# VH-VL binders against Protein RTF1 homolog (VIP5), part 31

Target 1, 136 residues: Protein RTF1 homolog (VIP5), of Arabidopsis thaliana (Mouse-ear cress) (q9c950r261to396)
Amino acid sequence: VPTFEDVKEVTIRRSKLAKWLMEPFFEELIVGCFVRVGIGRSKSGPIYRLCWVKNVDATDPDKTYKLENKTTHKYLNVVWGNETSAARWQMAMISDGHPLEEEYRQWIREVERTNGRMPTKQDISEKKEAIQRTNS
Short names: E, the ipSAE of ESMFold2; O, the ipSAE of ESMFold2 at other seeds; V2, 0.75 times the mean of E and O plus 0.25 times the DockQ between their complexes.

## First folded at step 17 (VH-VL; framework fv_levilimab)

Design bb6 (from aa5 with light chain Y31W; at its last look DockQ between E and O 0.96; V2 from the best seeds 0.80)
Fold by ESMFold2 at other seeds, look of step 17:
Structure bb6 (fold): chain C 136 residues (1-136), chain A 122 residues (1-122), chain B 111 residues (1-111)
Amino acid sequence: as target 1 above (136 residues)
Amino acid sequence: QVQLVQSGGGLVQPGGSLRLSCAASGFTVSSNYMSWVRQAPGKGLEWVSVIYDEGETYYGDSVKGRFTISRDNAKNTVYLQLNSLRAEDTAMYYCAREDVGDYRYYYGFDVWGQGTLVTVSS
Amino acid sequence: DIQLTQSPSSVSVSVGERVTIDCKSSQSVLWDSYNWLNWYQQKPGQAPQLLIYWASTRESGVPDRFSGSGSGTDFTLTISSLQAEDAAVYYCQQYYSYPLTFGQGTKLEIK
């Protein structure tokens, strides 16, 4: 089971998604990473879930939106527990903040509750290395 | 084309009840966040309640415990049950959509119903 | 709760003039690099309509003469070249936390 630190190191912030958006390696890099998805708000402000990126969807070129200073029609399909939670989100709804340990614990509980699949520690380690090479 | 058509308003005594309806066309209510916003005569806007696509609900403090938001997915309709009505609940009630849909995002209320008037008086 | 205070409460101007409407928030609505502040237009007898979200992003179909600016607690809606059809009440709205709240409104009349 990956630790919070393992997951944190492969959680991609909105600014990084925007930075890499036009790179040919974009989808291969971010699939298998995590993102914090804004799912609404509370009395304390916007709330987020820590979600695993399943794939990038770009099937409707007319569904354009602004991501920072760029325009795109790419969306992230993400999973919170198992495939029944799969949803397609604008990257503009991805947080630019770091994951909270509470969000990690919620993710663990939901995967366990739904008998979902997790990346292995090896999957995460390889993704971490891919991110590091890209930041070079 | 997206549209929200409202019904169910009217005159009611204090302590009474009403159910407001908001029928959607051009989109599916169960794939969106749906809210109610009210406006007392000559006054500004007040957010009342929201139902999320997964069924979570939230309420404004002035209506908690008295109002219930719900939906009927087969009828593509959102409801607001107004119980224990007071004179200060007199307002035009609007339903409104956040544009979450299959291409999920939310910024604000992009589609509004035409409004239905609720008058609470003895 | 976050209070939003608009100024002026009312303004009467001629077609073609520039109008500014201010909105001040009791708390910062800057979060996660976004300002969670919207502007709505409500024409007489109609429901409100979204003009601007995230303080400065125009909703689709909104004319370029409408623009928003500001950050944190201080925000401005500007109409650079007023048209007759712009007569309405304008509301700012924080979209940061529950309960969602609106400014008290600014009535814009055309002379």
Scores: ipSAE 0.687, ipTM 0.883, lowest interface PAE 1.4, mean pLDDT 91
Fold by ESMFold2, look of step 17:
Structure bb6 (fold): chain C 136 residues (1-136), chain A 122 residues (1-122), chain B 111 residues (1-111)
Amino acid sequence: as target 1 above (136 residues)
Amino acid sequence: QVQLVQSGGGLVQPGGSLRLSCAASGFTVSSNYMSWVRQAPGKGLEWVSVIYDEGETYYGDSVKGRFTISRDNAKNTVYLQLNSLRAEDTAMYYCAREDVGDYRYYYGFDVWGQGTLVTVSS
Amino acid sequence: DIQLTQSPSSVSVSVGERVTIDCKSSQSVLWDSYNWLNWYQQKPGQAPQLLIYWASTRESGVPDRFSGSGSGTDFTLTISSLQAEDAAVYYCQQYYSYPLTFGQGTKLEIK
């Protein structure tokens, strides 16, 4: 079971998505990473879920939106528990902040509740190395 | 194409009950976040309640415990049940959509119903 | 709860002129690099319509004479080169936390 630190190391912030959006390696890099998806709000402000990136959807080129200083029609298909939670989100709805330990614990509980899949520590190590190569 | 059609308003006495309906066409209510917003005569807007696509609900402080938001997916309709009505609940009630849909985001209330007047008076 | 105070309460201006409407929040609505502050237009006898979200981004179909600015607690809606159809009440709305709240409104009349 990957630790909070393991997941944090492969959680991609909105600013990184915007930076890499037009790179040829974008889809390969971000699939298998985590993102914090804004799903609404509470009394204390916006609520996020820590989600596992399944793939990038660019199916409808007319579904354009603004992501920081760029325009795109790319969306992230993400999973929170198992595949029944799969959803397609604008990258503009991804947080630019770091995951909270409570968000990690909620993710763990939801995966367990739904008998979902998790990355292995090896999966995370490989993704961490891919991110490091891209940043260098 | 996208439309919200409201019904169910009227005149009621204090302490009474009423159910407001908001029928959607051109999109699916169960795939979106749906809210009620009210406006007392000559006054501003007050958010009342929301129901999320997964069913979570939230309420404004002035209506908690008295109002219930719900939906009927087969009829593609959102409801607001108004109980224990007070004179200050007199308002035009609007239903409104946050377009979450298949291509998910939520920026604000982009589609509004025509409004339904509720008058609470002796 | 977050209180929003708009200024002015009412303004009367001529077609072609520029108007600014201010909105002050009782606490910051800046979160995650976004300002969770919207503007709505409500024409007489109609439901409100979304105009601006995230303080400065125009909703689809909104003319570019409408612009929003500001951050944190202080926000401004600017309407340049007013048209007759812009006569309406304008509301700011925080979209940060429940309960969602609106400013008290600013009535814009065309002289």
Scores: ipSAE 0.794, ipTM 0.914, lowest interface PAE 0.9, mean pLDDT 93
ESMFold2 (binder alone), look of step 17: mean pLDDT 92; pTM 0.946

## First folded at step 18 (VH-VL; framework fv_levilimab)

Design cc1 (from bb5 with heavy chain Y106W; at its last look DockQ between E and O 0.94; V2 from the best seeds 0.84)
Fold by ESMFold2 at other seeds, look of step 18:
Structure cc1 (fold): chain C 136 residues (1-136), chain A 122 residues (1-122), chain B 111 residues (1-111)
Amino acid sequence: as target 1 above (136 residues)
Amino acid sequence: QVQLVQSGGGLVQPGGSLRLSCAASGFTVSSNYMSWVRQAPGKGLEWVSVIYDEGETYYGDSVKGRFTISRDNAKNTVYLQLNSLRAEDTAMYYCARETVGDYRYWYGFDVWGQGTLVTVSS
Amino acid sequence: DIQLTQSPSSVSVSVGERVTIDCKSSQSVLYDSYNWLNWYQQKPGQAPQLLIYWASTRESGVPDRFSGSGSGTDFTLTISSLQAEDAAVYYCQQYYSYPLTFGQGTKLEIK
């Protein structure tokens, strides 16, 4: 079971998505990573869920939106528990912050509740290395 | 075509009740965040309540315990039940959408109903 | 609760002129590198319409003469070349936390 630190190391922030958006390696890099998806708000501000990126959806070129200073029709298909939770999100709704330990524990609980899949520690290690190579 | 069509307003005495309806077309209410916002005559806007796609609800302090937001997914309709009405509840009531179904985001109230006037007076 | 105070309360200007409307928040609405502050336009007899979200991003279909700026607690809506159809009441709104709140409004009239 990947630890919170393992998942944190492969969680992609909004600013990185915007930076890599137009790169030929974009989908290869971010599929299998994690993102924090803004799902609403509370009395204390926006609430996020830690989600696993399944694929990049670009099938409808008319669904354009702004991501920072760029326009795109790319969406992230993400899961929170299992495939039945799959949803397409604008990358503009991805957090630019680090995951919280409580978000990780809630992700674990939802995967267990739904009998979902998790990345292996090997999967995480490979993504960590890919992210490091891209950042330098 | 995305549209919200409201009904259910009118005149009512203090202490009375009404149910406001907001029927959606062109999108599914159960996949979106739906809110009520009111505006007293000659006054500004006041957020009243929200229902989330997963069913959580929140209320403004002035209406908590008296108003109930709900929905009927089969009718694609959001409701606001107004109970224990006071003169201060006199307003134009708008329903509004905050998020979009299969292509998800939440930036603000991007679709509004036409408004329904509620008048609370003896 | 987050209180929003707009200024001026009303303004009367001529077509083609620049108008600025200020919104002051009682708490910062800067979070996660976004300012969670919207602007709405309400023309007489109509429902409000979203103009600007995240303080500076125009909603689809909004003319580029409308622009938003500011951060944290201090925000401005600017109309760079006023048109007659811009006569309306303008509201700022925070969507950072519940309860969602609006400014008291700024009435813009055309001379």
Scores: ipSAE 0.800, ipTM 0.912, lowest interface PAE 0.7, mean pLDDT 92
Fold by ESMFold2, look of step 18:
Structure cc1 (fold): chain C 136 residues (1-136), chain A 122 residues (1-122), chain B 111 residues (1-111)
Amino acid sequence: as target 1 above (136 residues)
Amino acid sequence: QVQLVQSGGGLVQPGGSLRLSCAASGFTVSSNYMSWVRQAPGKGLEWVSVIYDEGETYYGDSVKGRFTISRDNAKNTVYLQLNSLRAEDTAMYYCARETVGDYRYWYGFDVWGQGTLVTVSS
Amino acid sequence: DIQLTQSPSSVSVSVGERVTIDCKSSQSVLYDSYNWLNWYQQKPGQAPQLLIYWASTRESGVPDRFSGSGSGTDFTLTISSLQAEDAAVYYCQQYYSYPLTFGQGTKLEIK
């Protein structure tokens, strides 16, 4: 079971998604990483979920949106618990902050509740290395 | 082509009840965030309630405990049940989408119904 | 609850002129590098329409003459060259926390 620190190290922020958006390695790099998806708000402000990236969807070129200073039609397909939660999100809805420990605990609980899958610690280690190589 | 068509308004006495309907076409209400926003005659906008795609609900302070938002997925329709109505509930009621559909985002209320008038008077 | 105060309450302006509408929030709506403040336009007899989200990003189909600025608690909607069809009531809305709240509105008239 990956720890909070393991997951935090492979959580990609909005600014990094925008930076890497046009790179040839983009999809291969971010698939298998985590992102914090904005899912609404509470009385205390916006709420995020820590989600696992399954693939990049660019199949509808008419679904354009702004991501920082760029325009794109790329979306992230992510899951929160198991595959029944799979959803396609604009990268503009991804947080530029670091995950909270409570968000990690909610992710763990949802995976357990839904009998979902997790990346292994080895999967995360490989993704961490890929991120480090990309950061020059 | 997305559309919200509202019905169910009318004249009602204080203390009465009414159910407003908001039928959607071109998208699925259960995959979106759906809200009600009202506007008293000659006055500004007041957010009333929201129902999330996963079923969570929130209410404005002035209606909490008296109004209930719900949906019927088979009819692709959102409802607002208005109970214990007061004169200050007199308003045009709009349903609105904060879209989270097949291409998920939620920037604001991007699709609005035409509005239904509720008048509470004796 | 976050209160929003708009100024002016109304304004009468000629076609082609520049108009500004201010919105002040009782607390900051800046979070995660976004300002969670929207602007809506409501023409007579119609439902509101989203103009601007995150303080400065135009919704699809909104003309370039509409722009938003500001951060934290102080925000401005600017119409750089007023057109006749811009006569409406304009509302700011905080989109940060529940309950969602609107400013009281600014009525823009052509004259």
Scores: ipSAE 0.815, ipTM 0.918, lowest interface PAE 0.7, mean pLDDT 92
ESMFold2 (binder alone), look of step 18: mean pLDDT 93; pTM 0.949

Design cc2 (from bb3 with heavy chain D99T; at its last look DockQ between E and O 0.97; V2 from the best seeds 0.84)
Fold by ESMFold2, look of step 18:
Structure cc2 (fold): chain C 136 residues (1-136), chain A 122 residues (1-122), chain B 111 residues (1-111)
Amino acid sequence: as target 1 above (136 residues)
Amino acid sequence: QVQLVQSGGGLVQPGGSLRLSCAASGFTVSSNYMSWVRQAPGKGLEWVSIIYDEGETYYGDSVKGRFTISRDNAKNTVYLQLNSLRAEDTAMYYCARETVGDYRYWYGFDVWGQGTLVTVSS
Amino acid sequence: DIQLTQSPSSVSVSVGERVTIDCKSSQSVLYDSYNWLNWYQQKPGQAPQLLIYWASTRESGVPDRFSGSGSGTDFTLTISSLQAEDAAVYYCQQYYSYPLTFGQGTKLEIK
C-alpha cells in the first residue's frame, strides 16, 4: 500500500493545477494524482479531504470559473474511498497546501471502509517521475 | 431557472414555535449546501444555520439548541424549526444556497429566497 | 467569532462618482492563499445578492464598475462611475469559519 510520503509526492497543489491548466499534457499528468479538496468548514476554518483524481471533465463549456488569473471550465472528478463517492470539483476548491498525515490516514480508513481501490506503488512511481519531468 | 420559494412565517408569542419552509426548483437541495440567514427590522444580516449535502449541520451561537435545520429530499424542501422563540428572533428569514451541486464549489450564497417575516411579540 | 466592521456606515454620492467601502476583520481571513471574504448587495425590498467572492473575484453578471481588493484583515469594495441602480446596502461577509458573519452594512444613497 502506498505510504504517506508516496502520496504526498504525487499530491498536486492548486498553483500547479493553474500553471499546467492549458498545457496539452494536463489531463494525462493529473489523472492518477492526489489533490486536497476543500469540502466545507469548521469553527477552525476550511476542511480538506485527500482525494484521488480519476479524470478531467470539460464537457460543459458554460460551467466557467476563475482559477487564479485564468478562466476555465475544466473540473476534476475525484474519489474518496470508492466510486460511490465520485464527485466533480472546481479546481478553485483544491488546496495549495501539502497533505496532512491525518488526511492520509482518513483516506486509508475510507478506502478500507468502502472496499475501495488505491494506486499501486508502481502507479505512484510513474506519476512522481512525470511530475519531476514537468518541473525541470 | 433556479429559485427558492419560502413560506411558514407569522406572528407568534414568546416561547412559541414556528416552522419555516424553503422549496427549491431548478436544482436539488440534497446536492447543495443550504443556509438560513436572518435580518432584524432595520438591521444587518445574521447567519443562522447550514445543512450540508451529506446532512451535517451547523448553527449560529444565538440560535443553537433552539432552532433545527432539516430537509425533505422528496419534496426538495429545506426547513427551519424555530422553538423557544424570543423577541430578538423577530426578523426576515431568508434561505440561501451555497453552491455545491454537480459542479462543486462553495464560495458564497448565490441563490436567495424572497424572505419570510417572523414576528415574536406579546 | 470573527467580527467584521464596515466604514462608512452611510454615504451619499452623485451618479458617475467613485465610492469606496471598507471592511475590517477582527482576525485574518487569509488562508491557503485565499482571502475568505465576500461582498453582497441588498437593494431596497430585496434579498441580498452576491457581488464578489475571494475578496476580489466578481460573480457572473456583476458589472466591471464593482471591484474588490485587500488582504488579511483589511478589504475594500470600490464602485467606479456610480449608477443610480447601485443605491443599496452593501455587506462584507467572511466564510472562513463558523459562525459565518457579516459586516454591519454600508448604506449607499444617491445624492
Scores: ipSAE 0.843, ipTM 0.926, lowest interface PAE 0.6, mean pLDDT 93
Fold by ESMFold2 at other seeds, look of step 18:
Structure cc2 (fold): chain C 136 residues (1-136), chain A 122 residues (1-122), chain B 111 residues (1-111)
Amino acid sequence: as target 1 above (136 residues)
Amino acid sequence: QVQLVQSGGGLVQPGGSLRLSCAASGFTVSSNYMSWVRQAPGKGLEWVSIIYDEGETYYGDSVKGRFTISRDNAKNTVYLQLNSLRAEDTAMYYCARETVGDYRYWYGFDVWGQGTLVTVSS
Amino acid sequence: DIQLTQSPSSVSVSVGERVTIDCKSSQSVLYDSYNWLNWYQQKPGQAPQLLIYWASTRESGVPDRFSGSGSGTDFTLTISSLQAEDAAVYYCQQYYSYPLTFGQGTKLEIK
C-alpha cells in the first residue's frame, strides 16, 4: 500500500498541469498520477478529494475553458475509489496545493470500500522518476 | 435547450407552509448542484439553500430549520419546502444551477429559473 | 459569515463612459491561488446572469468591456465603454464558503 508520502510525491498541482498542457508527453506523464479535485465547499471553504488520473479526455473540442492563461478542451478523467466513479473534470478545478493526510486516508477508505485499483509502490517510484526528469 | 421552469408560490399567512417546484429540462438535476436564491421586493439577492449531486445540503442562516430543499429524480425536479413562514420571507424565489454534469466544474450559477413570487401577509 | 459591501449604491452615467463598482469582503476570499468572488448582472424584470468568476474570468458570451480585478478583500468590476443595455443592478458574490453571500447591489442607470 503506498504511503501518504509516496502519493504526495506524485500528486500534480494545477500550475504544473497548465505548464505541461501543450507538451507532447502530457498524457503519458499525467496518467497514473494523483490530483486534488475541488468537489464543492463547506462552512470553512473549498473541499477537495485526492483522485488518481485514469486518462486525459480531449474528444469534444467544443468543451473549451480557461486554465490560467491558456484555453483548452482537455479534461482529466479521474477515479475516487473504483472505475465506476470515473468522472471528467476541468483542470481548472484541480487544486494548486499539496494533499492533506486526511484526504489520503479518505482515498484509502474509498478504494477499500469499492475494491478499487491501487498503484503499487513500484508504479509510484516510476512516476516520481518521470516527473523529476520532466522538471530537470 | 437547458431551462428551469418554476411553479408553486402565491399568498400565504404567517406561520403557513408552501412548496416551490423547479422542473429542469435539457439536463439532469441529480447530476448537478442546485440552489435556491431569493430577492425580497426592492432588495438584493440572498442565497437560500443548495443540494449537491450526492445529496448533501446547506442552508442560509435565516431559513435553517424552517426550509427544506429536496428533489425527485424521476420527475427531474427540485423542491423547496417553506415552513413557519414569516413576513420577511416575502420574495421572488429563483432556482439556479451550478454546472457539474459529464464535463465537471462549479464556479457560478449559470442557469436560472424565471422566479416564483411568495407573499407572506395577513 | 463573509459580508460583502459594494460601492457606490447607485450611479447614473452616459453611454460610452467608464464605470467602476467596488466590492469589499469582510474576510479574504483568496484561497488555492483563486479569488472566490463572482459578479452578476440583473436587468429589470429578469433573473441574474453570471458575468465574472474567480474575480477576473469572463463567463462565455460576456462582452470584453466587462472586466474584473482585485484580490483578497478588495475587488472591482469595470465597464470600459457603457452601452444602453448595461443598465442593470450589479452584485458581487463570494463563492468561497457557506453561507454564500452577495453584496447589496449597485444600480447602474443610463442618463
Scores: ipSAE 0.825, ipTM 0.921, lowest interface PAE 0.7, mean pLDDT 92
ESMFold2 (binder alone), look of step 18: mean pLDDT 91; pTM 0.937
ESMFold2, look of step 19: ipSAE 0.809; ipTM 0.915
ESMFold2 (binder alone), look of step 19: mean pLDDT 91; pTM 0.940
ESMFold2 at other seeds, look of step 19: ipSAE 0.789; ipTM 0.907

Design cc3 (from bb5 with light chain T57E; at its last fold request DockQ between E and O 0.96; V2 from the best seeds 0.89)
Fold by ESMFold2 at other seeds, fold request of step 20:
Structure cc3 (fold): chain C 136 residues (1-136), chain A 122 residues (1-122), chain B 111 residues (1-111)
Amino acid sequence: as target 1 above (136 residues)
Amino acid sequence: QVQLVQSGGGLVQPGGSLRLSCAASGFTVSSNYMSWVRQAPGKGLEWVSVIYDEGETYYGDSVKGRFTISRDNAKNTVYLQLNSLRAEDTAMYYCARETVGDYRYYYGFDVWGQGTLVTVSS
Amino acid sequence: DIQLTQSPSSVSVSVGERVTIDCKSSQSVLYDSYNWLNWYQQKPGQAPQLLIYWASERESGVPDRFSGSGSGTDFTLTISSLQAEDAAVYYCQQYYSYPLTFGQGTKLEIK
């Protein structure tokens, strides 16, 4: 079971998505990482879910939007829990903040509730290394 | 084309009840966040309630405990049940969509119904 | 609850002139590098329409003459070259927390 620190180190912020958007390695890097997806708000402000990126969808070039002064039609297909939760999100709706422990605990609870899958510690280690190489 | 068609308004006495309906076409209400916003005659806008795609609901302070938002996914329709009505509930009631759908994002209320007038008077 | 106060309450302006509408929030709506503040236009007899989101981003189909600015608690809607069809009531709306709230509105009339 990956720890909060494991997941935190492979959680990609909105600014990084925008930075890497046009790179040939984008899809390979981002798939298997986590993102914090905005899912609305509460009495206390915007709320996010920590979601696992399953693929990058660019199949409809007419679905364009602005991401930090760039235009794109790339969307993230993510899951929260199991595959029945799969959803396609604009990267503009991804947080630029770091994950919270409560978001990690909610992710764990939802995976358990739905008998979902999670990355192994080895999967996380490989993503962590890929991110580090990209930042060097 | 995407649209919201409203019905169910009218004149009612204080303490009475009404149910407002908002039928969607061109998109699925259960895949979106759906809200009610009201506007008293000659006045500004007041957010009333929301129902999320997963069914979670929130209410404005002035209506909490008296109004209930719900939906019927088979009819692709959102409802607002208005109970214990007061004179200050007199308003044009709009249903509105946030843009969440198959290509998910939410910037604000992008689709609005035509409005339904509710008048609460003796 | 977050209260929004608009100024002016009304304004009468000629076609081609610049119009500025201000919105002040009782609490900051800046979060996650976005300002969660929207602007809506409501023409006579119509439902509102979204103009601006995140304080400065134009909704699809909104003319370039509309722009939004500001951060935190102080926001401005600007119409840089007023057209006759811009006669409407304009509302700011915080999109930060429940309950969602609107400003009291600013009525824009054409002279």
Scores: ipSAE 0.869, ipTM 0.938, lowest interface PAE 0.6, mean pLDDT 93
Fold by ESMFold2, fold request of step 20:
Structure cc3 (fold): chain C 136 residues (1-136), chain A 122 residues (1-122), chain B 111 residues (1-111)
Amino acid sequence: as target 1 above (136 residues)
Amino acid sequence: QVQLVQSGGGLVQPGGSLRLSCAASGFTVSSNYMSWVRQAPGKGLEWVSVIYDEGETYYGDSVKGRFTISRDNAKNTVYLQLNSLRAEDTAMYYCARETVGDYRYYYGFDVWGQGTLVTVSS
Amino acid sequence: DIQLTQSPSSVSVSVGERVTIDCKSSQSVLYDSYNWLNWYQQKPGQAPQLLIYWASERESGVPDRFSGSGSGTDFTLTISSLQAEDAAVYYCQQYYSYPLTFGQGTKLEIK
């Protein structure tokens, strides 16, 4: 079971998504990573879920939106728990912050509740190396 | 084309009850966050309540415990049940959408109903 | 709760002029690199319409003459080259936390 630190190392922030958006390696890099998806608010402010990226959807070029100073029609298909929670989100709705331990624990509980899949520690290590190569 | 069509308003005595309806076309209410916003005659806007796509709800302090937001997904309709009505509840009530579901994002209230007038008087 | 105060409460101007409307928030709405503040236009007899989100992003179909600026607690809606159809009440709205709240409105009239 990956630890909070393992997941944190492969959680991609909005600014990084925007930075890498046009690179040929974009989908290969971010599939299998995590993102914090904004899902509304509470009395205490914005709420996020820590979600696992399954693929990038660019099949409808008419679904264009602004991501920072760029225009795109790429969306992230993500899951929280298992595939029944699969959803397609604008990258503009992805947090630019780092995950919270409570968000990680909520993700663990939802995967357990739904009998979902998790990446292995080896899967995480490989994504971490891929991210590091790209940052160098 | 997306549209919200409201109904169910009218004149009600203090202490009475009323149910407002908001029927959606061109999108699915269960895939969106749906809110009610009201406007007393000649006054500004006041947020009333929201129902999330997964069913969570929130209420403004002035209506909490008296109003209930709900929806019927089969009818693609959002409701606001108004109980224990007071004169200060007199307002135009709008329903509004804030999330676009299939290609998800939320920027603000992007689709509004035409409004339904509720008048509470003796 | 987050209180929003707009100024001026009303303004009367001529077509072609530039108008600014201010919105002051009782606490910061800057979070996650976004300013969670929106602007709405309500024309007489109509429902409100979203103009600006995240303080400065124009909603689809909104003319270029509308722009938003500011950060944290201080925000401004600017209308350049005012047109007759811009006569309306303008509201700022914080989109940060429940309860969602609106400014009291600014009535813009065309001379």
Scores: ipSAE 0.867, ipTM 0.938, lowest interface PAE 0.6, mean pLDDT 93
ESMFold2, look of step 18: ipSAE 0.852; ipTM 0.932
ESMFold2 (binder alone), look of step 18: mean pLDDT 92; pTM 0.941
ESMFold2 at other seeds, look of step 18: ipSAE 0.852; ipTM 0.933
ESMFold2, look of step 19: ipSAE 0.858; ipTM 0.936
ESMFold2 (binder alone), look of step 19: mean pLDDT 92; pTM 0.941
ESMFold2 at other seeds, look of step 19: ipSAE 0.826; ipTM 0.924
ESMFold2, fold request of step 20: ipSAE 0.861, 0.844; ipTM 0.935, 0.929
ESMFold2 (binder alone), fold request of step 20: mean pLDDT 92, 92, 92; pTM 0.937, 0.940, 0.938
ESMFold2 at other seeds, fold request of step 20: ipSAE 0.844, 0.866; ipTM 0.930, 0.937

